# Designs tried in a protein design chat: VH-VL binders against Rho GTPase-activating protein 19 (ARHGAP19). Part 7

Target 1, 207 residues: Rho GTPase-activating protein 19 (ARHGAP19), of Gallus gallus (Chicken) (q5f3g0r98to304)
Amino acid sequence: MSLKRKEKGVVFGSPLTEEGIAQVSQLIEYLHKNLRAEGLFRVPGNSIRQQILKDALNSGTDIDLDSGEFHSNDVATLLKMFLGELPEPLLTHKHFHAHLKIADLTLFDEKGNKTSTPDKERQIEALQLLFLILPAPNRSLLKLLLDLLYQTAKKQDKNKMSAHNLALMFAPHILWPRNVTANDLQENITKLNNGVTFMIKHSQKLF

## First folded at step 18 (VH-VL)

Design g3 (from j3 with light chain E98H)
Fold by ESMFold2, last read:
Structure g3 (fold): chain C 207 residues (1-207), chain A 118 residues (1-118), chain B 112 residues (1-112)
Amino acid sequence: as target 1 above (207 residues)
Amino acid sequence: EVQLVQSGAEVKKPGESLKISCKGSGYSFTSYWIEWVRQMPGKGLEWMGRIYPYDDDTKYEKNFKGQVTISADKSISTAYLQWSSLKASDTAMYYCARQEWDYYFDYWGQGTLVTVSS
Amino acid sequence: EIVLTQSPGTLSLSPGERATLSCRSSQSLLHSEGKTYLHWYQQKPGQAPRLLIYEVSNRFSGIPDRFSGSGSGTDFTLTISRLEPEDFAVYYCMQGTHYPLTFGGGTKVEIK
């Protein structure tokens, strides 16, 4: 009995594995060399070229991203697609509410009123602990992702993508609740975006 | 511990070349801007320019562009400030400083005194 | 290019007194992102500058609470609520909102 070769889904839509990380790392390596594209991660790529890339990654085929056949926006969109198609978010369902609590760790003013300024030391310590208890593949990919987004934000004078803009684009692809409701998202979206902004800006201290 | 350690004081003649260094340690050197600041004797602080060692992205204040070269060797976590031909007016203290976000300089080198006798 | 004018040039005070240092910008330092990149540094003789206050009013780690910053737009103030002997130094404001980065001329705080 001969079984058909399974196409698509070796990497995309499947639980995260070290093999999947190796395939997606090709995208991340390419993007590190192409950070200056205006609107990177915000402007969508071409759907046909994206499907070609997706199929190649799922088959395990190495492709030459530097050939000129693909544009930065194709690769950037595919990375977001990969993260959003994971069966469980990169940061896991288990830690969703922990991330909300961490984002709420802010400083108090002289009058004792809570501000919007992050308590940097407490948030860093809490995130370091959460990242240490992630599954190993998740932690490994998260480091690669946050390093990439950090460097993308450093080029914002060229690409126009601040850490906050990147957080808006990536938060829904890496962290969502187990039971998605409109009220939960509405009530928490600012904290989630602020939390991811903080992760990007302080990624050098989180691993 | 984050440190920026600069090369030692220099006494030079006009027309000589000079390259001074700033070595960063205790952090990911390539992921922070290195800023160069001049302080002429008895005077205030002047921003000269910056480099991002990750990709050697370099920016100069207009009066220093073409007058100095800012560079980095990320393999040894070191930034450089270089003159091809010193002038007496280059006599000053030169600081390097680190900048991550929001344009403030959180750690500074100890300074390199450059004296160019006329 | 943004000019930062600090006043007074010299502030002669005794320990225990309150110091108020002014920094005035030739243009608004409010960035389109909504942040104001105005920072304060202290420089003691023979030493490198050190960061005191970033983004107008945020005290850097390890800086005593007697240092505070305030202001908006073009007018900014560094306050030392009660001078200590180690506070006699030169203080510089710096702006990062506009390119190129610029420093004020400094205010020397000295013992009366």
Scores: ipSAE 0.714, ipTM 0.862, lowest interface PAE 1.3, mean pLDDT 90
Fold by ESMFold2, last read:
Structure g3 (fold): chain C 207 residues (1-207), chain A 118 residues (1-118), chain B 112 residues (1-112)
Amino acid sequence: as target 1 above (207 residues)
Amino acid sequence: EVQLVQSGAEVKKPGESLKISCKGSGYSFTSYWIEWVRQMPGKGLEWMGRIYPYDDDTKYEKNFKGQVTISADKSISTAYLQWSSLKASDTAMYYCARQEWDYYFDYWGQGTLVTVSS
Amino acid sequence: EIVLTQSPGTLSLSPGERATLSCRSSQSLLHSEGKTYLHWYQQKPGQAPRLLIYEVSNRFSGIPDRFSGSGSGTDFTLTISRLEPEDFAVYYCMQGTHYPLTFGGGTKVEIK
């Protein structure tokens, strides 16, 4: 019997599926073993090697990432590319303004002035609720991603990537509004980066 | 509920070996540093070193380096502090504590009293 | 290695009084990331230490609001606005800005 089906290995630029997550998980697994690269996720990899990896993932070809042929920056760049090429951001358009509001939940100082210090308990609770209502594939990949970034930040003394630095690199790839305008993004980028920083640091409590 | 449960008190003689334990529960053990702190009788707190069980990344205060071994078995959520040859000066209370970010120790074990005397 | 000097060594006060504990660092505790990793712990007799205040001024979960922290650079203060009988303990400051991590010598608070 012949059936119409999706072409195997075409995962970049497509809606997120369980198979797409399985393919990308290979990148995430490799990166967990290679967290020591200085500037991981900030320093771009080699564009030729990246294209080889991308083509291999789309075709389903097995690649030995531990062979030494590829640098961790190649794999890291490809992960960011995958996230940024999704038809909808990983955190979804629907929740864009919710993330802005959550990032604005900050403490007040002794004088009663609002600070930039996150209200940890309130932000955790709000993010837990938001993550529960994400589509299941989005939630699954988000957990894998935040776990990776958590461990990357834990190795900051070696890779020089703080949770904040990682947020700067990842926020534009996982969260953007439906009506993208340069002024709106610039106005809100600090809140978005702070929100992603918080997600990375507190990922152990968000799922 | 986050808990750190340490092994029981030990009475030892100089030259004997010892391995004391700290078992974490109620949280993702591999994703938090385990810190070891010594408190000699009647004295303050001294940081000894730490381990990150995710990858066994281990750091020691210089006076404890080579004097103790810090290790972990993440399969049973347990960290260890070990002496190959105890000295009377090792008599102290030993605490383990958990650290996630920003270098503060949010949960502590109950302590293990080690007494070394001949 | 960073030396944290706590004063006074012993503080004897009655319940209801304000207690002020000092911690002075041999070097600035401002980290290059802009945070100050100065923390306070309480140790009651026969018990493990417990966290009171983290990053200078943030009360840990479950810590009564009579405990507050302040300071910057090299000078830090723990304040107990209204001393309760249960506050009899030794209080330690600790810094994490510089390796190795170090504790102060402690301030013993005695409630008459």
Scores: ipSAE 0.760, ipTM 0.877, lowest interface PAE 1.0, mean pLDDT 90
Fold by OpenDDE, fold request of step 20:
Structure g3 (fold): chain C 207 residues (1-207), chain A 118 residues (1-118), chain B 112 residues (1-112)
Amino acid sequence: as target 1 above (207 residues)
Amino acid sequence: EVQLVQSGAEVKKPGESLKISCKGSGYSFTSYWIEWVRQMPGKGLEWMGRIYPYDDDTKYEKNFKGQVTISADKSISTAYLQWSSLKASDTAMYYCARQEWDYYFDYWGQGTLVTVSS
Amino acid sequence: EIVLTQSPGTLSLSPGERATLSCRSSQSLLHSEGKTYLHWYQQKPGQAPRLLIYEVSNRFSGIPDRFSGSGSGTDFTLTISRLEPEDFAVYYCMQGTHYPLTFGGGTKVEIK
């Protein structure tokens, strides 16, 4: 998916906009072509190179990610930073509790019997509904991100990043409320991580 | 509806080349692995290899590596299995199947029977 | 490679009876991530295999509840609680925990 950049402006640390999405889409597109790096999204990139990219994105300056100047880890880390610097997680604060309850609410089989494992189809439906009520920019970026993470996980044999590993990396940025720690979430951490894992694995059916 | 449709039965002679196809429909073709499985007459199932059409990432079972080539054309949602030189021992049913996660094959093609005889 | 041994080779039963099929692995199929990638397929004569059970005990969509899977480590079982006429077929176990992917030799469930 190719998005055209609109206006130049600050992207990092600002509310999500269509322009911001258009700019970061360059990173996403690059990463789709460079998914094989071991520890992608886990291994930090070079801070200097990241800053160069960040400045370029913020200013709306054209960047050539294919020049060889940048490493996939630079781009991956920068994407995470972008998400982390959003005022709200990608799924917003509004729906946090809903996401926590999805697993519990879907613990039923086709016959309506309570199960030990959430029903996948019901979970998908629940997520689809939640995604429909997201702000349009959030939903758009979420789709792009989950597609990327989906493909990244598909290369787990090479990059060693399973859907679960990726969920661990991204859940704090896209699902956790801001200014909370792992200790604050306690037993909910597992649910949240599993939720993001599920989103990644089933991303192709969620939009 | 998810479907994998394979090309028709083939009757060949030893030494001939062959390319059979598996067309996926009803799903995102570039999001799933296409797995190839051989079943010799009256025998069990054998995993041959797979391809990820998204980037043409291929994996082979060691006994099939160099013996066959797996490829895909994502523009037409089709995967291929080909031989440069068939042997009588290649006589078998060949199945393609879809795999997304956790290495189970949820949908299968109907199979392509390949008969190689002099 | 992982060798999956299925037993018995042939199981002769009547409709309504319980079928128990075994699949034994040469080594543990527990993956480092805590999952066990052992799956069961059904193949009827002249047809392609069909997925029955994935990850030891999960029924695939549309699979009747008379089919169940269990096991851990190296020993796995497919159970058909009450055989229906359409259940007479060959059943294969498959593992995806270790490369290369491997199938068992199959168990033929035939009518007595």
Scores: ipSAE 0.884, ipTM 0.929, lowest interface PAE 0.5, mean pLDDT 94
Fold by ESMFold2, fold request of step 20:
Structure g3 (fold): chain C 207 residues (1-207), chain A 118 residues (1-118), chain B 112 residues (1-112)
Amino acid sequence: as target 1 above (207 residues)
Amino acid sequence: EVQLVQSGAEVKKPGESLKISCKGSGYSFTSYWIEWVRQMPGKGLEWMGRIYPYDDDTKYEKNFKGQVTISADKSISTAYLQWSSLKASDTAMYYCARQEWDYYFDYWGQGTLVTVSS
Amino acid sequence: EIVLTQSPGTLSLSPGERATLSCRSSQSLLHSEGKTYLHWYQQKPGQAPRLLIYEVSNRFSGIPDRFSGSGSGTDFTLTISRLEPEDFAVYYCMQGTHYPLTFGGGTKVEIK
């Protein structure tokens, strides 16, 4: 006779809930204390240790990340995986085009030509409004994520990860359209990366 | 409103210790560098060092390393500049300033005048 | 250590005149990230410095249009297109491209 397995929490691949945020927050708290690993969020962790972590999160088990068993790259990779496996992006499909328009708010030079320099005041104001109308779980996790990435970028002299590098790693995991076309991808990639770079650098003013 | 408020003027004798303060308000204190700048009487500005209060990451200009201590107490949003043994040559105005990105100092404290004389 | 040389040491002008302040660096201030971390501050007598211009040419919030910055590499300029009475002060350049951070010696703009 075989014993039936008991179902416990489901975190990966499921809609974002407050319970899921609580489980993932353990990863974020650990990473705040481990920001100095070179290539954090760019260099992958060990696949076996990552699967152990993933299984523990899906079971609803609290994780002792301070045990010395895991490397920060394991935890960082798992955080990206969680975000990218959400059924809907953290920033939502609804706001995809709004983010593109906000990233395009740039300054003009004296000749009247549009530059690549962000219009800081206008972008901050627009992002504050967008973030205020996000679903509450999304806004809560976004704040935790952007706070983490802000502090990671502050340690770039040690970890070699600028705000721009972090944006390259995170943009595809937190914002994508419902239906991706080749033309949309080509044009949108630069704007998405610039927009996420701006969110990271100015996160202290966005909430 | 972002504000940096420094402790009041000090008159000290050579060999005495001193700790001056810089209190930040109106922003997330732990997420910005606090920079210390010296201005000797009638002279220009000199960068002394910095602290990141989030994790107390501290850097010194080489001539100030070992001569002063930079520290912070994030529970009260305050950074400190400290001497264990003052010299007459430490007579100067001392400023704290805030830096977020790109190494520019957007807000400055009002300054603390330190006078060291016998 | 990067030396920033400001010239002239003193600039004596009347209100309404154009002021041109020079800052020359001992090495290029172009960072490997592609930015130039050269900044300008104003200090009035008895007051703390205040930020005017960051990253060569960007005016800080609340800074009047008469202040402008330009330059690249090792040579930088602060221009005040039409001096106002409140503009008579000492002006400092500062670089953040190279450790440690360094200031120029200052240019005093005074009433002729």
Scores: ipSAE 0.740, ipTM 0.870, lowest interface PAE 1.1, mean pLDDT 90

Design g3 (from j3 with light chain E98H)
Fold by ESMFold2, fold request of step 20:
Structure g3 (fold): chain C 207 residues (1-207), chain A 118 residues (1-118), chain B 112 residues (1-112)
Amino acid sequence: as target 1 above (207 residues)
Amino acid sequence: EVQLVQSGAEVKKPGESLKISCKGSGYSFTSYWIEWVRQMPGKGLEWMGRIYPYDDDTKYEKNFKGQVTISADKSISTAYLQWSSLKASDTAMYYCARQEWDYYFDYWGQGTLVTVSS
Amino acid sequence: EIVLTQSPGTLSLSPGERATLSCRSSQSLLHSEGKTYLHWYQQKPGQAPRLLIYEVSNRFSGIPDRFSGSGSGTDFTLTISRLEPEDFAVYYCMQGTHYPLTFGGGTKVEIK
């Protein structure tokens, strides 16, 4: 599958645009056809082939992803790199703490005490609201990404990648605070991973 | 909103072919398993098999493998259960059900009664 | 394959009484991922089954709080705290921990 050239320019490290979405959509479409690769998104690709793909995206040079020159792990790694190199995370800085709060929504028992059981209905409703107020390019790419990760997790028997495993690989690339510190990440990593796991598993209800 | 609607009751003779349907609506049909369950007259529930319409990944319980074919047409959000040659022992109610994660069936079709007799 | 044995086969009770339904598995239903895929369905006369409880103890959306589930390993229980007229039905447990998926034989809850 050929990468399409729209305009020459730097795609990696640049703000997300509709043009950027169109370019990464070809990576996502390729990955939908290659979900059976063991360790997809966890096992790194070849760094030389990855650089070729990155350069082609940045310059708009034609690449045929179906040529056999590239492995699915090359394309998967490049998708993660694109997301992690955005100037602002896909889920935005503004909503970082909202995601932490959503992860803490649990059911209450008949006596009014908070339980440890997640309140799925409230978490879905809160995420639906957050997704509706994302910038349009972010919402569009997020839908494409979560659809891909949902189907990847459905093929866990072949690729060995659960929704949780995928969340571990993707959370740091799509959600971080404006003033990130190692301590903030350490303190919140479980909630962030659980939140992304939830988004993957319930993506069919979030859009 | 989520609904599974099955085709109507069938009366057949042994040796005839049959294809019954299960149409899903109100959700993304291709992203959920469709499960088939048999209930023989006066009996309990038996899992027959399932299909993932996204890529037609199909699994069968051992006693139904080779006895029925499970298929889907995702362009019309419909799953099928079919026999090439019915037996009298195929007389039963057949349900389709939806499964997303964790192997529970959250929505069920109304059932299709299949009667096979001479 | 896994055999689920439900007891009693028939439970004859009056409205307002507490119903306790048992499901025993031939093997542990604890999955290596740490979850137990034991589920409960209700089937009213002439109707399709409907989901009541998933993963042992979680009530499905819209299921009244008089229904509760408990258990672990091989022994599981569905409890109806105060029977309503609409609760007289057949109840099935189902396991998804082991392939193939299997149902119990059912417990019929009927009016005394």
Scores: ipSAE 0.696, ipTM 0.851, lowest interface PAE 1.2, mean pLDDT 90
Fold by OpenDDE, last read:
Structure g3 (fold): chain C 207 residues (1-207), chain A 118 residues (1-118), chain B 112 residues (1-112)
Amino acid sequence: as target 1 above (207 residues)
Amino acid sequence: EVQLVQSGAEVKKPGESLKISCKGSGYSFTSYWIEWVRQMPGKGLEWMGRIYPYDDDTKYEKNFKGQVTISADKSISTAYLQWSSLKASDTAMYYCARQEWDYYFDYWGQGTLVTVSS
Amino acid sequence: EIVLTQSPGTLSLSPGERATLSCRSSQSLLHSEGKTYLHWYQQKPGQAPRLLIYEVSNRFSGIPDRFSGSGSGTDFTLTISRLEPEDFAVYYCMQGTHYPLTFGGGTKVEIK
């Protein structure tokens, strides 16, 4: 993973930019080296340390994440917050309904016949196509994020975060429309969470 | 195409050291566990342990812990199984296999036959 | 550790016949996440094992539809609906629900 130089600060709550991705990439790179913490992305970090990191990212100040000053939970929580504060989910509002349809695609073969078992290859293909039509910044960050979550899930014996658990944490930020609650999504919640679980588990084949 | 290619057959004496290899290709080597399985002559399959090449995380079955060492070189997509001192009882076929999720081995190496005799 | 008992040890059949193989676990293989990590492998003489069925009933890619898996909890079955000449081999069940991973003793399907 190449360290991207930060040219400009990132502003939390602003639209996603390439510059913003460069800043956030530092957090992702750090986390790849620190995946063993129990409850990573679930257990909140220290609010003071998070604020220090947030301020540094916003101002474009250099951050030394390897200094020992920060805990993995600080960085993980901040990354999650960044995603949550984006104006729209990472997969955008535009593609939400398409993703809902893909959730049912696993039950159909190439000929359009209903199958008794899920077809993961068809689902992978559908996701690949959807990802191709994402804005470039969104697609780039999505790849980085899913790679991170993939590796996090691989350490589930240590950190207790399965792909499914991670999907529960990130689905609102990745896929859910803004200003909706679980009650609003109702029966679709399970499909959406399963969809994100699938994205995490198969992330190595989606880009 | 996904492939696991193992090193060739070995004939050794008791007390000798041995390191056999398993090279993966056609997939992201650092994204899958490499599993090692022993099969003694005319017997069934035995799980020995595993390694995750991404960070060299290793796990051993209790009977093999301390008896063998599992390692990997991700730069060349290769996993290793080694003995410091072979015993006659180590005579067996050794397989490597790939595992991503849900603990099933989807692709296997062709096996390495190890014969230990005086 | 989990003990998987396969039966029968040997099954003698003719091509075209139905084969039913059993795998019993000493403990439930239902994982807390709701999945059952019981898998089936085929091994022909002089060859490495090949994955047939994963998670009780899912055929792996390239596996013919004459192979099917079923079961739950502690009792599992591999069925070959109509034996082909190439199906005569040893079949192993394996569990991944509990550490350490363990295999059954195998069932040899031989030609009558």
Scores: ipSAE 0.886, ipTM 0.931, lowest interface PAE 0.5, mean pLDDT 94

